VHH binders against Manganese-dependent ADP-ribose/CDP-alcohol diphosphatase. Designs and how they scored, part 2

Target 1, 321 residues: Manganese-dependent ADP-ribose/CDP-alcohol diphosphatase, of Oryza sativa subsp. japonica (Rice) (q8h5f8)
Amino acid sequence: MMAVTNGVIHASSREPLFSFGVIADVQYADIPDGRSFLGVPRYYRHSISVLQRAVSTWNKQHNIKFSINFGDIIDGYCPKDKSLWAVQKVLDEFEKFDGPTYHMFGNHCLYNLPRGKLVSLLKMPTDSDRAYYDFSPCPEYRFVVLDAYDFSALGWPRDHPVTAEAMKFLEEKNPNSDKNSPDGLVGVDRRFVMFNGGVGKEQLSWLNDVLQDASARRQNVILCSHLPMDPGSASFAALMWNYDEVMAIVRQYKCVKACFAGHDHKGGHSVDSHGVHHRTLEAALECPPGTSAFGHIEVYPDKLLLVGSDKMADTEMCFEP

## First folded at step 1 (VHH)

Design a3 (framework vhh_ozoralizumab_d1)
Fold by ESMFold2-Fast, scan of step 1:
Structure a3 (fold): chain B 321 residues (1-321), chain A 122 residues (1-122)
Amino acid sequence: as target 1 above (321 residues)
Amino acid sequence: EVQLVESGGGLVQPGGSLRLSCAASGFTFSDYWMYWVRQAPGKGLEWVSEISSSGDYTKYPDSVKGRFTISRDNAKNTLYLQMNSLRPEDTAVYYCARSPEYDWDSYEFDYRGQGTLVTVSS
């Protein structure tokens, strides 16, 4: 909106309602630097320095009210006998941030620590082993954190019913003996690998209820998940197993404006056919010494503005409120 | 034996164009998504483009979107990259790559070729 006072036309301007910090795939471990199969360097020790710079940067800004860690707090290559120490070391850095941090876990955390221990250590705001929850930092916005490993082979004990069902699902979708291999899978079917997961039926029902309530309250909803949920925003093998079921629920409502994820380290951004933004955040793990990948998101009634550092690209995400 | 052989690289002036080709053999080319990736001197591998098995779907990072076009000819088992409006920062070895690839935390290629050098300089 425009206004005219004393013959001067003033553009409509709005301060952000709030801002929040984001960081993904810190994957800390006290081990020598490594490389991916394609030779992309991985800086296991330096990743905590990226987090330290993030916290320092967020603390210097007046309106950063909370931060979200998009999972994989430690790397799967972290020695198992040092995993609790490593998680505590990273959490100590988040604790230096002046506001709360909302956490989710990813595959690398689950390789080394059981679900219940991670829910407890990461202080997820649940009364059970559930790793999905929602919160509203203001009346106009609702944040929904999904558990992308709710239906998964690696997110539960070996003898758990969910593990058995997930392994059966993988046997049906992926003919390889090594279920972590996408060999012979084509297009989006490459997502049917063991290091991914999906959202179970109870969580899908919960999500529908949350979105009904948010829609009735005229809230904008931001979905957060370790795993990406749009083929345009990430490599196919990085996609949530049943992203299509999650998005089918989302598409029944106009309240969801953006989905944020980690897991695919190069990052990405797409706008789907229904106008929902999908932003995969660049990983802290792959930042050479002296560089960073973290940011903050300025939240407005009609847009989100991601302001990134170095490898994390600035992204403007406009929508109808 | 899966083999990917790139060609078409060379020296080009800024603003110029090049067309890269990749000849595929040892597998059913029409069944696989294909990729172009590059490695600039002293840097890591960077994803450049991907194309579906049918050729109907393509994807690009913002750094090359609108300038580069990936295409394929399944009858000739050949992948192409048309590069327009080339910039000095496009200087790299360009690799043709095939899905599937397994690495718990990496880009999705199980084979790549030996590469073709593209140098953008005046």
Scores: ipSAE 0.005, ipTM 0.179, lowest interface PAE 10.5, mean pLDDT 87

Design a4 (framework vhh_ozoralizumab_d1)
Fold by ESMFold2-Fast, scan of step 1:
Structure a4 (fold): chain B 321 residues (1-321), chain A 122 residues (1-122)
Amino acid sequence: as target 1 above (321 residues)
Amino acid sequence: EVQLVESGGGLVQPGGSLRLSCAASGFTFDDYAMYWVRQAPGKGLEWVSEISTSGGYTKYPDSVKGRFTISRDNAKNTLYLQMNSLRPEDTAVYYCAKGDEWYSGEYYFDYRGQGTLVTVSS
């Protein structure tokens, strides 16, 4: 069988330690196509075809060890009575991939389904209703998946203490009657909208412990979150509420090399003042028929290379080991 | 460029009904989700209804659910809000707004019409 060799960029690199697949914001729903506020087309039914191409492409490559889904597996416009069916339809496509998929949820998942049900359906590797976890595919690398909705106004029952505290937080930060509107908010304060969330105090403490352990083991750490955590990598209105608190912990250690996110559909890439790469992945939802947005990341001791399809831009992310 | 012109507001007694209309121009109406939002005297903007591009999906907050119905006629570029069982607290200027979910699928609008006043009083 003839395999297609990778292009000049890949051919010029050392062999990767391993590679992993990435996809974000599939947002499947069995509804007619729509548009964003800026008129960007949204292809709710075709998004599952993007996932099918991703799985087929990953399966044809011998070095893809796992994949990561960056959240929003179904769209908030999916009728609630069809939500379990829609999630299962998408999960059935991920099951066709020859390796495991690591999941997180986004706001669109949480609009339609309770947190505990999503943790169970998405097979998150936790012993509780926690939606944050870590894993090491090799001794040199640690992956940390954050729950960006741990402190949020959505995803918890209406009468839950977290919901009450998050609503109080939004009332203090956002004067709009519609808390999903950033109107009148300036700069990074535009992030204080209901479709975002943050990391609670228990998760921040857990993150510190994980990074301390990873640092002691001299591992490179990759952080994964549905919400972006750097103003240079995404629209201000798409940022995690307390990205600054998360990054304050990260900056105590040199082990974190990159943060990957979804949520802002146009994607983005920045390198922050401490040399950490922030890559926001382009959404599968906004691909016209025949077009895709997914990729794989080749992992090296001193860099990550994102090899994207169509709308997902290739990105080289070099760092000190 | 974008024009949204609301009409149908007025004075009604508690328990009464009104139907608001919004005539849209300057954009491809059937490509956009549409919204009704309101602003009560001395208060901020409050979202009251949303309708998808085709009209197949609608959303309401608990404050108006079961009393208000949003609909659209894409052939006429017109948005409607049927308001039943009106209460004094429904007194507000009602605005038609163009938009769709922003970023990850939440409500966002950067343009609203000039509004139509609804007063619910005896």
Scores: ipSAE 0.006, ipTM 0.175, lowest interface PAE 10.2, mean pLDDT 86

Design a5 (framework vhh_7nfr_2)
Fold by ESMFold2-Fast, scan of step 1:
Structure a5 (fold): chain B 321 residues (1-321), chain A 121 residues (1-121)
Amino acid sequence: as target 1 above (321 residues)
Amino acid sequence: QVQLQESGGGLVQPGGSLRLSCAASGFTFSSYEMSWVRQAPGEGREWVSSISGSGDSTYYADSVKGRFTIARDNVKNTLYLLMDSLKSDDTAVYYCAKDLSYDEWGSYDYWGQGTQVTVSS
C-alpha cells in the first residue's frame, strides 16, 4: 500500500483531503418491476433500498463530508399524482445522511414535475430558479454542477421559447417524426434525441467565468452533470447535445480534472485527449434485490479514488495537480 | 407526432376474456418495445406486460402471467393484449405505452387516453 518514489511518499499512502458519496439514477416508483427497451431489468421499489444502504454506509465512514445525487430521483413511470410524494420519500432517505446532499435533475425527474418545482424541492444552492451552481468543500477543490436540460425540450413548458428552439434544433439534427428515436442516426449524432439536452449560452458563459476564477485560485475542478460529456464514457445516445461546446471551454483551462455523470445505466470510464477523466456512474435502478450501485470518492491533491459497491466499479483517476 | 389509440375494453363477467388493441402512428413501431400499463380506481399505474420490437421477447407481471398474452403486428403497427380468465382485480383503465428509445422508460406524453376494463358480476 505505502510506497516512496523519488524520495516522496506516494499519494495513495496518505489520508484523503475529504471524501464524498455518489449515487445515480435511483428512479424510484411504487410500481412493479419492469424492463428497459433493451431488456435490462429495472427494480423501481428496490432502488430506494440501494439508497438506504448507501446512506448507512456513508454514515459509518470517517470523512464523508457531503454526497452528490446525479439525477433521476424518481422514474417517469411514477404516477403523476404521486410524484411529489415519491420525490419527498426519496429526499427523506437522503436526509438521514449526516451531511448535505447536492442534487441535479435528469430527464425522468422532468417527465413528472415542472423545472421550478424540482429546483425548490431539491434545494439547489442557487440564488434564482437556475439549476446550475458551484461550491468549494476546501480551498484546493471546486465542484461545478451543470444543468444538462438548460437547453432542452423537457425542461420547459411546451409553449416556452426554449422548447420551440430545442424542437427546431432536434428537427435539424434528427429526421425522425418521433424525436426520442435515434433511428438512422450514426455515431455521436445518436445523442440528438429528446430525452437528452444541452447547456445554454448563459450557462456556458457562467462556466467560463467559474473556470477562469478556479484557475486563478489554483483549484482542481470536478464537473458534475446528469448527462455524460465524452463518447468514450457512455453510449452515444446518452451524450449531452453540446458536450463539445462544454469541453471546448474546459480545454482552455488545466484546472478541470474529472467529469462525473449518470443517465447511462451501465456506467463507463474514459480519459479524453486532454487528460480529463469522464466517469459515468452505474444506476441504482438496475440492481437486483441484494445488490447495490453507489460509492464514495476519496479526494487527493493528485487523484480521485472511486470506491464502489457491487455494480459500481472502483476507479482510480490520476492527474497533474 | 406520436399517436397511441387504445380500444377493446368493456364490461365482462369474472372468468371472461377481452382483446385490447393499440393503434400506433408517428414512429418506427418495430424499433420500440411496447407496453401495457393499467390504473385501478384509487391506485397508481402498474406495469402489466411488455414486448420487444421484434416480438421475440415478452414479459409479464406475476399477477397476469399465464392469463394474459401480449402480441404485436409490425405490419399494421398494432399492439394487442389478449386477456383470459379475468378477475375483479383486473378492473382498471388500460394504457398503451411506448418506451423511450434505447434503455429509457417513461410515462412522458405518449400515453393514450386508455380503455376501461370492468370485471364485475
Scores: ipSAE 0.008, ipTM 0.189, lowest interface PAE 8.5, mean pLDDT 86

Design a6 (framework vhh_7nfr_2)
Fold by ESMFold2-Fast, scan of step 1:
Structure a6 (fold): chain B 321 residues (1-321), chain A 124 residues (1-124)
Amino acid sequence: as target 1 above (321 residues)
Amino acid sequence: QVQLQESGGGLVQPGGSLRLSCAASGFTFEDYAMSWVRQAPGEGREWVSSISWSGGSTYYADSVKGRFTIARDNVKNTLYLLMDSLKSDDTAVYYCATGPYEDYYGSGDYFDYWGQGTQVTVSS
């Protein structure tokens, strides 16, 4: 946050055009605390306190226009009969924020609730059960939210054609009997596990049209996805199945400046070979009581500045406008 | 409170059979994939078998294919491992396990909840 003392700005940099709040992987559930298999503590109930602190912090700041929730609102361990209640409990906390929140879903959301119900509950600005969309908070910027589970084994009913095609895809890419295991897979091929997904052909075509329009309007584009799309910004096993196809479209245009994601709880940051920033946000789920992982992003014509709390690292992302 | 409790282990001669059971409580069992993992003396953990939420898909390690069968009873909240044609190298502690798969980023360990294990000894 910019502040003035003794008639001068503490930071002598230009004021942001606007700011927006960010939070990832709240993964709320009314269950006892657990651990990942590698021993990383998971605080299923405390994660909503992280969100409450985020909302309070965003409301105290000027020029926060909206917030983005990067998916996994509830945990897959949330009992199925409690899932609607748990999602509503989290959404009630987002409603206390003075601006709108833009949502996407992750694998944990989809473990517990069907796609159409999530699109409705999360009030995605779409004309159908489509879970990808775009918006412009100002003339200079366009935000694009991808559905990272558009092509996936878990995003659709078991008997759905997409599920069958995705399972066949996994059988071809991953020789393990357990398709959630990346064992024996090398490098980026470790991403071919069932808890990940990809972007289908219709969404790729839509993305191309959106970027062509944004380019014609001379807008900077921020791309948002639950799944990371650069090997430098996340563990290989956390990457979107066809991040390479998404990035091939992105590279045809100069307008995309940054990609933000959740899913890999430790977070990360990279700049790819085309100068696009990739920032994976640290998870709210893995914050010990009294600590947080959320932030806000200050938006400038030539950079983004992520100002994080506790576990979420500050990140400066400079680019050519 | 998630609880997993294995039973059915014991001493058996080579070529013999054992049926392991895992009683699950404290979570919606039918919504979770379940796995068997074993650990032989002085060795790391070895994944043995997994079964999908519905029982419609089953997966096996190459070392046990054709000899072991995994099954589940979603009404009784119980996981089973039927072990046929047992070999001395099947000697291990067998664990029932469940957890979020997305924790698995480098090796075979991605389960948040484990049973206490049941000892299987194959010896003449």
Scores: ipSAE 0.007, ipTM 0.180, lowest interface PAE 9.1, mean pLDDT 86

Design a7 (framework vhh_8fcz_2)
Fold by ESMFold2-Fast, scan of step 1:
Structure a7 (fold): chain B 321 residues (1-321), chain A 123 residues (1-123)
Amino acid sequence: as target 1 above (321 residues)
Amino acid sequence: QVQLVESGGGLVQPGGSLRLSCAASGFTFDDYAMNWVRQPPGKGLEWVSGISWNSGSITYADSVEGRFTIIRDNDKKMVYLQMTSLKTEDTAVYYCAKDTEYYDILTGYEDYEGQGTQVTVSS
């Protein structure tokens, strides 16, 4: 059950600089409906209808410049021999939107397809097989998309050094036989489960360089990741393995205003001790037929305003001076 | 706690067929590869077959390839072993085992110390 509902938004008379669409955890598969581990219903076929409503809604609104898909395009339960077809079916729906979509992948994408194939299929704007990048829709804003599975057991071939290091890391942090179980782990240590991941050393260095440049240019930065990076914004078990290392870099700069994520399907919102907003987006997968979870974010010089549908709660995110 | 319950074994003549079943609980079944292993009388464990979490990768021991078929049903949390053209050398206690594999390549399996299911191939 999601406890978050659509709030009341008090719009200013100012026009936004631009708006962008958001959707998370579509997790499409052509399979019967199921349930999460905790019994929350999952609507694998209906999730694409949520995306279709999102695209239709974004196309009817003026000033939606682009959209961001927060990962988990198809579900891990999607049969392997249908995975390319399923990804293409979802991407065909995004193509009906009148602007570009910026993609990231999540654990369910990686269960079915290797990272290199996903970077290619999702047309990530990189010069390599990297799944992290940045872009500026206007001079005042920088968007940074992180690869939350850069250091993970899921994102690399079996014999890859990163897989070996990640499995060793999980063995040290999580004593359970089922490494997808947080049982017996306390507080934020519950994040040390196999369906999560982290940011590698090269990506951390790249992030620092991007934020230094954005700070010098006096840009506002919006950080995007499949995995949440603040304990107040998500269940502890849904947090990025090294969110603390990412946030240590962020805290050196005043330019980062908000971090957006998927992965924790009930969603959430927190403001950390440095005034950075953390918004976890409600999943499209867990919407009963006829309901939705998607939105658009109105971007202002001094705030963000998330306008959500049905299960995605409206959220006003005012920047600290 | 991981629980795996095997069934379907019995006495069969050489050339016969049996279908083994394994019911899984206590873990996220759809995130793990599953294996069948066997222990012939007076011998150690022998790996028989494995199936990835999404059925995309299936592999067999040379001794059973072309005769056995492994199938999984994630909705029912079941794994099956369809055995045909059975030989006296296939006589063993059969166990299913949860793998350490969470993606498309089998990396190993965890031993299961349950009761298993006895297959006896004899006239």
Scores: ipSAE 0.000, ipTM 0.138, lowest interface PAE 14.4, mean pLDDT 86

Design a8 (framework vhh_8fcz_2)
Fold by ESMFold2-Fast, scan of step 1:
Structure a8 (fold): chain B 321 residues (1-321), chain A 121 residues (1-121)
Amino acid sequence: as target 1 above (321 residues)
Amino acid sequence: QVQLVESGGGLVQPGGSLRLSCAASGFTFSDYYMNWVRQPPGKGLEWVSGISGSGDSTTYADSVEGRFTIIRDNDKKMVYLQMTSLKTEDTAVYYCAKEPTYDFWSGYDYEGQGTQVTVSS
């Protein structure tokens, strides 16, 4: 509420402009529980319960305007002939949320379904089968969703030119016979594995145009990507192949305040040398029964506040407006 | 621990036939969808065929439909690819691939060295 005292208008400084829900790496499949290569337990069936709790929690809050799913809606272990059913089962849970959900895909989605089918099923707001887009929930903020598999070995049909070029790129960068292995790679070069991807030249040009427009409109920008884009926010092996090219464009503008991602299930947070926050969201997949990993982000003129559940850590992200 | 051992490749004339075999160990074979994929010289990987864990469902790439048959023997932990009416375009290293293994996969899990099929006169 606004109030006036002695000719001065007062408003609650504690109220966000809006809030939005976040969840990452649900990776649903109707299969027995398993483990990661490193032995971390994975709860393929329980992950949908995490989503159900997220939707229920978001619906109880008056100011949650939309939600963002940070990719990997189903797991790659989901049988291919059950994949459409599994995606629809998860989407039916998102539909119970009172607002729209903005989606991106991750490597596990793409293992089982072609990109065009995913763009259609996930109702991405694009005029084509492009999986990158932007939207403004208010005049002060612009959200940019990147397609982290635009240039990738697994994001396109096997006979596609992009697949051939990406396989050649991996052959150059990663000497391992198993291109999903980072063994022997040092530092950030560990990112050159097949389950990652990058942003193609057309998308980089599009991003530059969007950020130029956002800067001219004096908007704060939030970048969303399945893949993390800062070495401080995630394991090196989880980084986008050309995060450095994306960030080189970002650094030309002061409008980008935060980058959010999934993919690295343990989560993370860093602030880069230019003051941009990088927040990797903890995975819903790795929550034991009865626990959760989801949250909502309260959006203010000069900060973002992530309010998380259980495994998802609260994070305050302050910046110059 | 997981092992896939391919065999049965060789040199064959156009129109000929070959049967590829894949011996699997180190996992519960009947629980996994199995695939054959191939890599032609100087090209990327191409998916060829797949079979469900039970063997009830099979799928084929358009390029091999009606010419290749995928079968499995869960008791022997074997996958086979029966190839007929072979063409020069079928020349490739053929890999047996199980469903993806987390953190070390590209949509297929390749543990074998493959078996070379050369179709030439």
Scores: ipSAE 0.006, ipTM 0.148, lowest interface PAE 9.6, mean pLDDT 87

Design a9 (framework vhh_enristomig)
Fold by ESMFold2-Fast, scan of step 1:
Parts: structure tokens; C-alpha cells; sequence
Structure a9 (fold): chain B 321 residues (1-321), chain A 121 residues (1-121)
């Protein structure tokens, strides 16, 4: 005679504080399918179907409070004159979700549209044209969204001082004529390519103030960036230019528990020397028709549990609260 | 299937001219960024020129005023018109689908097989 367990043999279920949806690198465009440099297929039209399945899945769940889009809403291949239409088409799909979506810049969206226009279109919760912000869905948690292209050659006018400074920085770090090539660069120095960017001095100071406040309030912090910030979680060529400066600030506080990113389409996960989880999310762009890459994260006092679909791997991220 | 096929290379004397062609299949050249790169023996690949989806162009300083990038939408073909050729222009020339003048490993879409240009006296 065996006892009936109602589908659970051991352990009682603990409810999350809340959950949120995640998706990265939709990179929609109404163009034929392509391939990456290494031959990985790219499904520019099917990527919106991945988003449609994500929204439907999130809406079927009782406790998904919001979603985060980790950048690259449209692809740089999208014709310039169709870019506004393409962004709006993708945003219309996010609007079908029963909650707000928080957005960030990726390199691909910045190729086709000005920064100020994207801040407005993506409805970033800022009091200016800045693309970095924070929010607290509950007293126990604070989300910090970085602008990984704050210091970059992308999204600023070509004669802008930031563009000039970023190009000078790349000239010093990368000897290649094509600054998008990491050829001949070794290890983490491969990150010094034009499709990446960094966090400017004003944003670093802002981040320090936010983390000091979060620490004083005993909040757990989740840091969101389009660009990965740990060499164990992504290809070296995909890393934020000054991830080391960002992490030097983070390491002064115990409150940051996880960093989430897109950009490196194969995804990744690492735990750094300070116990911070780094999770790079698998791209929606590289899903064959009928497959998906999206998920939701269940938030607990002492862990995050990423529940992924198809290509997005389940990931348990435990920490000291 | 996405393919790029370069042609038009050969031997030329200093001061001479050559026109390289890059035939594209599986995508439309008028809707994409296409770049020319070159690699001299024992050297790293060097960017030469880009034509953007809107038709604007950019050139490496070493070739500016001597090389002209263009495309023929009816033939779905990219061209590099090279004039006033120098010994230092000797290289294998590649066309690449460079979507955004951005990206290398994850962002580069395709490389062609290359065509050899030899400038010899």
C-alpha cells in the first residue's frame, strides 16, 4: 500500500514573492532568414512568434507581475525607413501582456533609431532622455537597469563628443582597422569592439548611490544590462567595455544578488568570486520555427529560479539574503 | 542559402585599375550593409569600404579617393572600383555581409571566399 502524494512525494511548495517574465534579442525584421559569422541560423521574422508565445505563456500564469526585455527589439538589418514600424509591431505584442514591460537599449535598436526616440517609444520610466533607471516591485527587491551604451560609438550623433571619445578609446584598445573585429585580441580584451559599449562616469556614480540606498533599506538587488558583465557567463567579445568598473562598485555592497543580460545569443551562467550570479539569456532570434527562448523568474528571499522554454535553460540562483 | 562570391581579381601594374565584383544570393544587397575587407600575406584582415542599406558609403583612409564601392540592385551584385593601385594594395579581397558595421563573431552574417589582387611592377 503506497500513500497518495497528490503528485508531490517530498517537500512542500513555497510560494515566490512574485515572478517576472524575461526575453532577450528578439531582433525582429521583415527580411529573409540569415546566419551569424559561425553559421548559426537567424530567424528574423519568426522571432516575433517567440515573443507571442512568451506573452501567451506569461498571461496564463497567475503571478507574473511584469516582464523585462533585455534589448535588441529590432535587428540592424531592418531597413531604416521601416524601423519605426518594426519597433511598434514588436511593442504591440508586448502590450498584449497583462502587465508592464521594462526595456533597455541594445546595439541593434541603436543602429536604426536615435536614443531619445527609443526612450520615448520604449516608455522608459525616466524623467529625461536617460536610458538607465531603477524600480522596486516590492519592498524586498530593487531592479536596476543599466544603459550599456551610455559610453559608446552607437546611438549618439556621429559628431557628438561621446562618439569621438568612444572612437578614441577603441583606437587605443583595438589595433584593427575594422573596430568591430576582435581579431588578434586576447582574452577579455576581445570585448573592445564597436558593437559593445560601457557605462559612463555619471551612471557609475548614480549606480553607487542606488546601491548604497538599497543596502540601507536591506533590499536584494537585481542588475539588468544588455551587455554581460562576467567572463564566465558570455564570450569575451560580448562583454561590456568597463564591466570591471561596474563590478568594483557592486563588490562594495552585499545587496546585488544577480546580473542578467542578453547580447551573447547562446546564453550562459556563472557565479563570480563574490557570489553574484551572472545569467546571459538565450536569444529569441536564433530559435527555429516552432521553438522558443523566453522564461520567467520566480523570486524568493534567498534565491531566483529561472524557468525557461526550449532553448532557455532552467537556472537556480541561490544566495544569502 | 546565403552566399557571397567574389571575382575580378588579377595582376595589374602600379597606377592601374581593377573592378572587383561580389555576387550575392539568398539576400538583397539594396537592403543590407556590405563591406570589403582585404588580407595581405602574413598580415591581419583590414577593412576597406562599406556601403550601407540607404546607399551611403565609408572608406578606410588608405584607399579614400582611389576606391569606389557601389552596387547594382538588378544584378544583386556589389562592386569595388579600384584606381591608382599601389604595391601595398596587394591582398586577397573579401566581401562580407556586415549588417550594421557592427559585430564580428555573433553579428557577422557571412564572408565570401575572396579574390586575389596582385599589384606588381
Amino acid sequence: as target 1 above (321 residues)
Amino acid sequence: EVQLLESGGGEVQPGGSLRLSCAASGFTVSSNYISWYRQAPGKQREWVSTIYSGGSTNYAESVKGRFTISRDNAKNTLYLQMSSLRAEDTAVYYCARDEYSSGWYEEFDYWGQGTLVTVKP
Scores: ipSAE 0.000, ipTM 0.158, lowest interface PAE 10.8, mean pLDDT 85

Design b1 (framework vhh_7nfr_2)
Fold by ESMFold2-Fast, scan of step 1:
Structure b1 (fold): chain B 321 residues (1-321), chain A 122 residues (1-122)
Amino acid sequence: as target 1 above (321 residues)
Amino acid sequence: QVQLQESGGGLVQPGGSLRLSCAASGFTFSRYAMSWVRQAPGEGREWVSSISGSGGRTYYADSVKGRFTIARDNVKNTLYLLMDSLKSDDTAVYYCAKGPWYSGSYRYFDYWGQGTQVTVSS
């Protein structure tokens, strides 16, 4: 009549401190399969099956403490009148996972739903309507989740001051009449498109304070963002607008070991000039039926090991603790 | 509407045992991880243990591993903490929390109870 769970475990130095699940760009919609602008197949309905397999796999794994959803929970092509239903359908699948899921939003989430509704629906662990936060699953590690659309043209109401500033910024950086086109932009300047965003001044100041505290506590820090922050880990057009400002703060501290992101569906991995790992996760959306893209990350004092399924590549990320 | 009510505390001798209970209402209990958090006199809150919604995963603070067992009854909507080999350092008010404290952000979880006092002394 009562479930009793045995929680006694013998620690091993070869075992991870903990593990956490990862998935990116589910982009669910109840619409026929399509293709990206570059012709990559997109499986809008099947993406929820990828999430269902992820949750089942995480629930069977020992020591997975939480999961992180790297944004774009529904696709921008989802009909507007079905968007709340579609988000709830995807969230219902995350709720089957036997732990918390930490969420962020991406451009496709924001195309269909206002910021305030998304913060509420995604139940971000904050005592305000902010979409950025931090948490420590153990004393040795701090996770920092950034709001990559804090400074953006699509993350706020049309008449909001941030929208006006972001549109002015885009007009100065991108001469195209279609601000979603990177045509004629060279190198990393291709990132100055409307479907990207950046981190505002208040969030940059908050990040500096968090990293200063983490450094003082000798914690390893993992940064999570929908948008990639290193040119070696993603297409230039997928980069956060002010990744250089974020990384300038990071470079003041030795505590940041890795940055994880979604958004660029093919994925990627780089190590920057300061030894920080940048891992862009392969999208669940682009998995043909019967295949998957999700994983779990085993956390050690001196490395992270991403164990991926099918399209998500295994990645070993070693660092000095 | 969400409520958590702790019970089962009391005075016990060192080496003794106690069973704490937390009655949950106002939400789908089986869908949420649950935690025990304690606060000793003059100290801050300390996480003790967490259990997943299904009961398939459990986590313990190093100070209680091998001595405490967290359990749940999803039919009765009740969380338990079985405490054996109690030490004077276990003296605290014990709170039931909705959600997994191991996230590090326990202040964002619901602590909808007054706690139950556990005193370990001779």
Scores: ipSAE 0.000, ipTM 0.167, lowest interface PAE 16.5, mean pLDDT 86

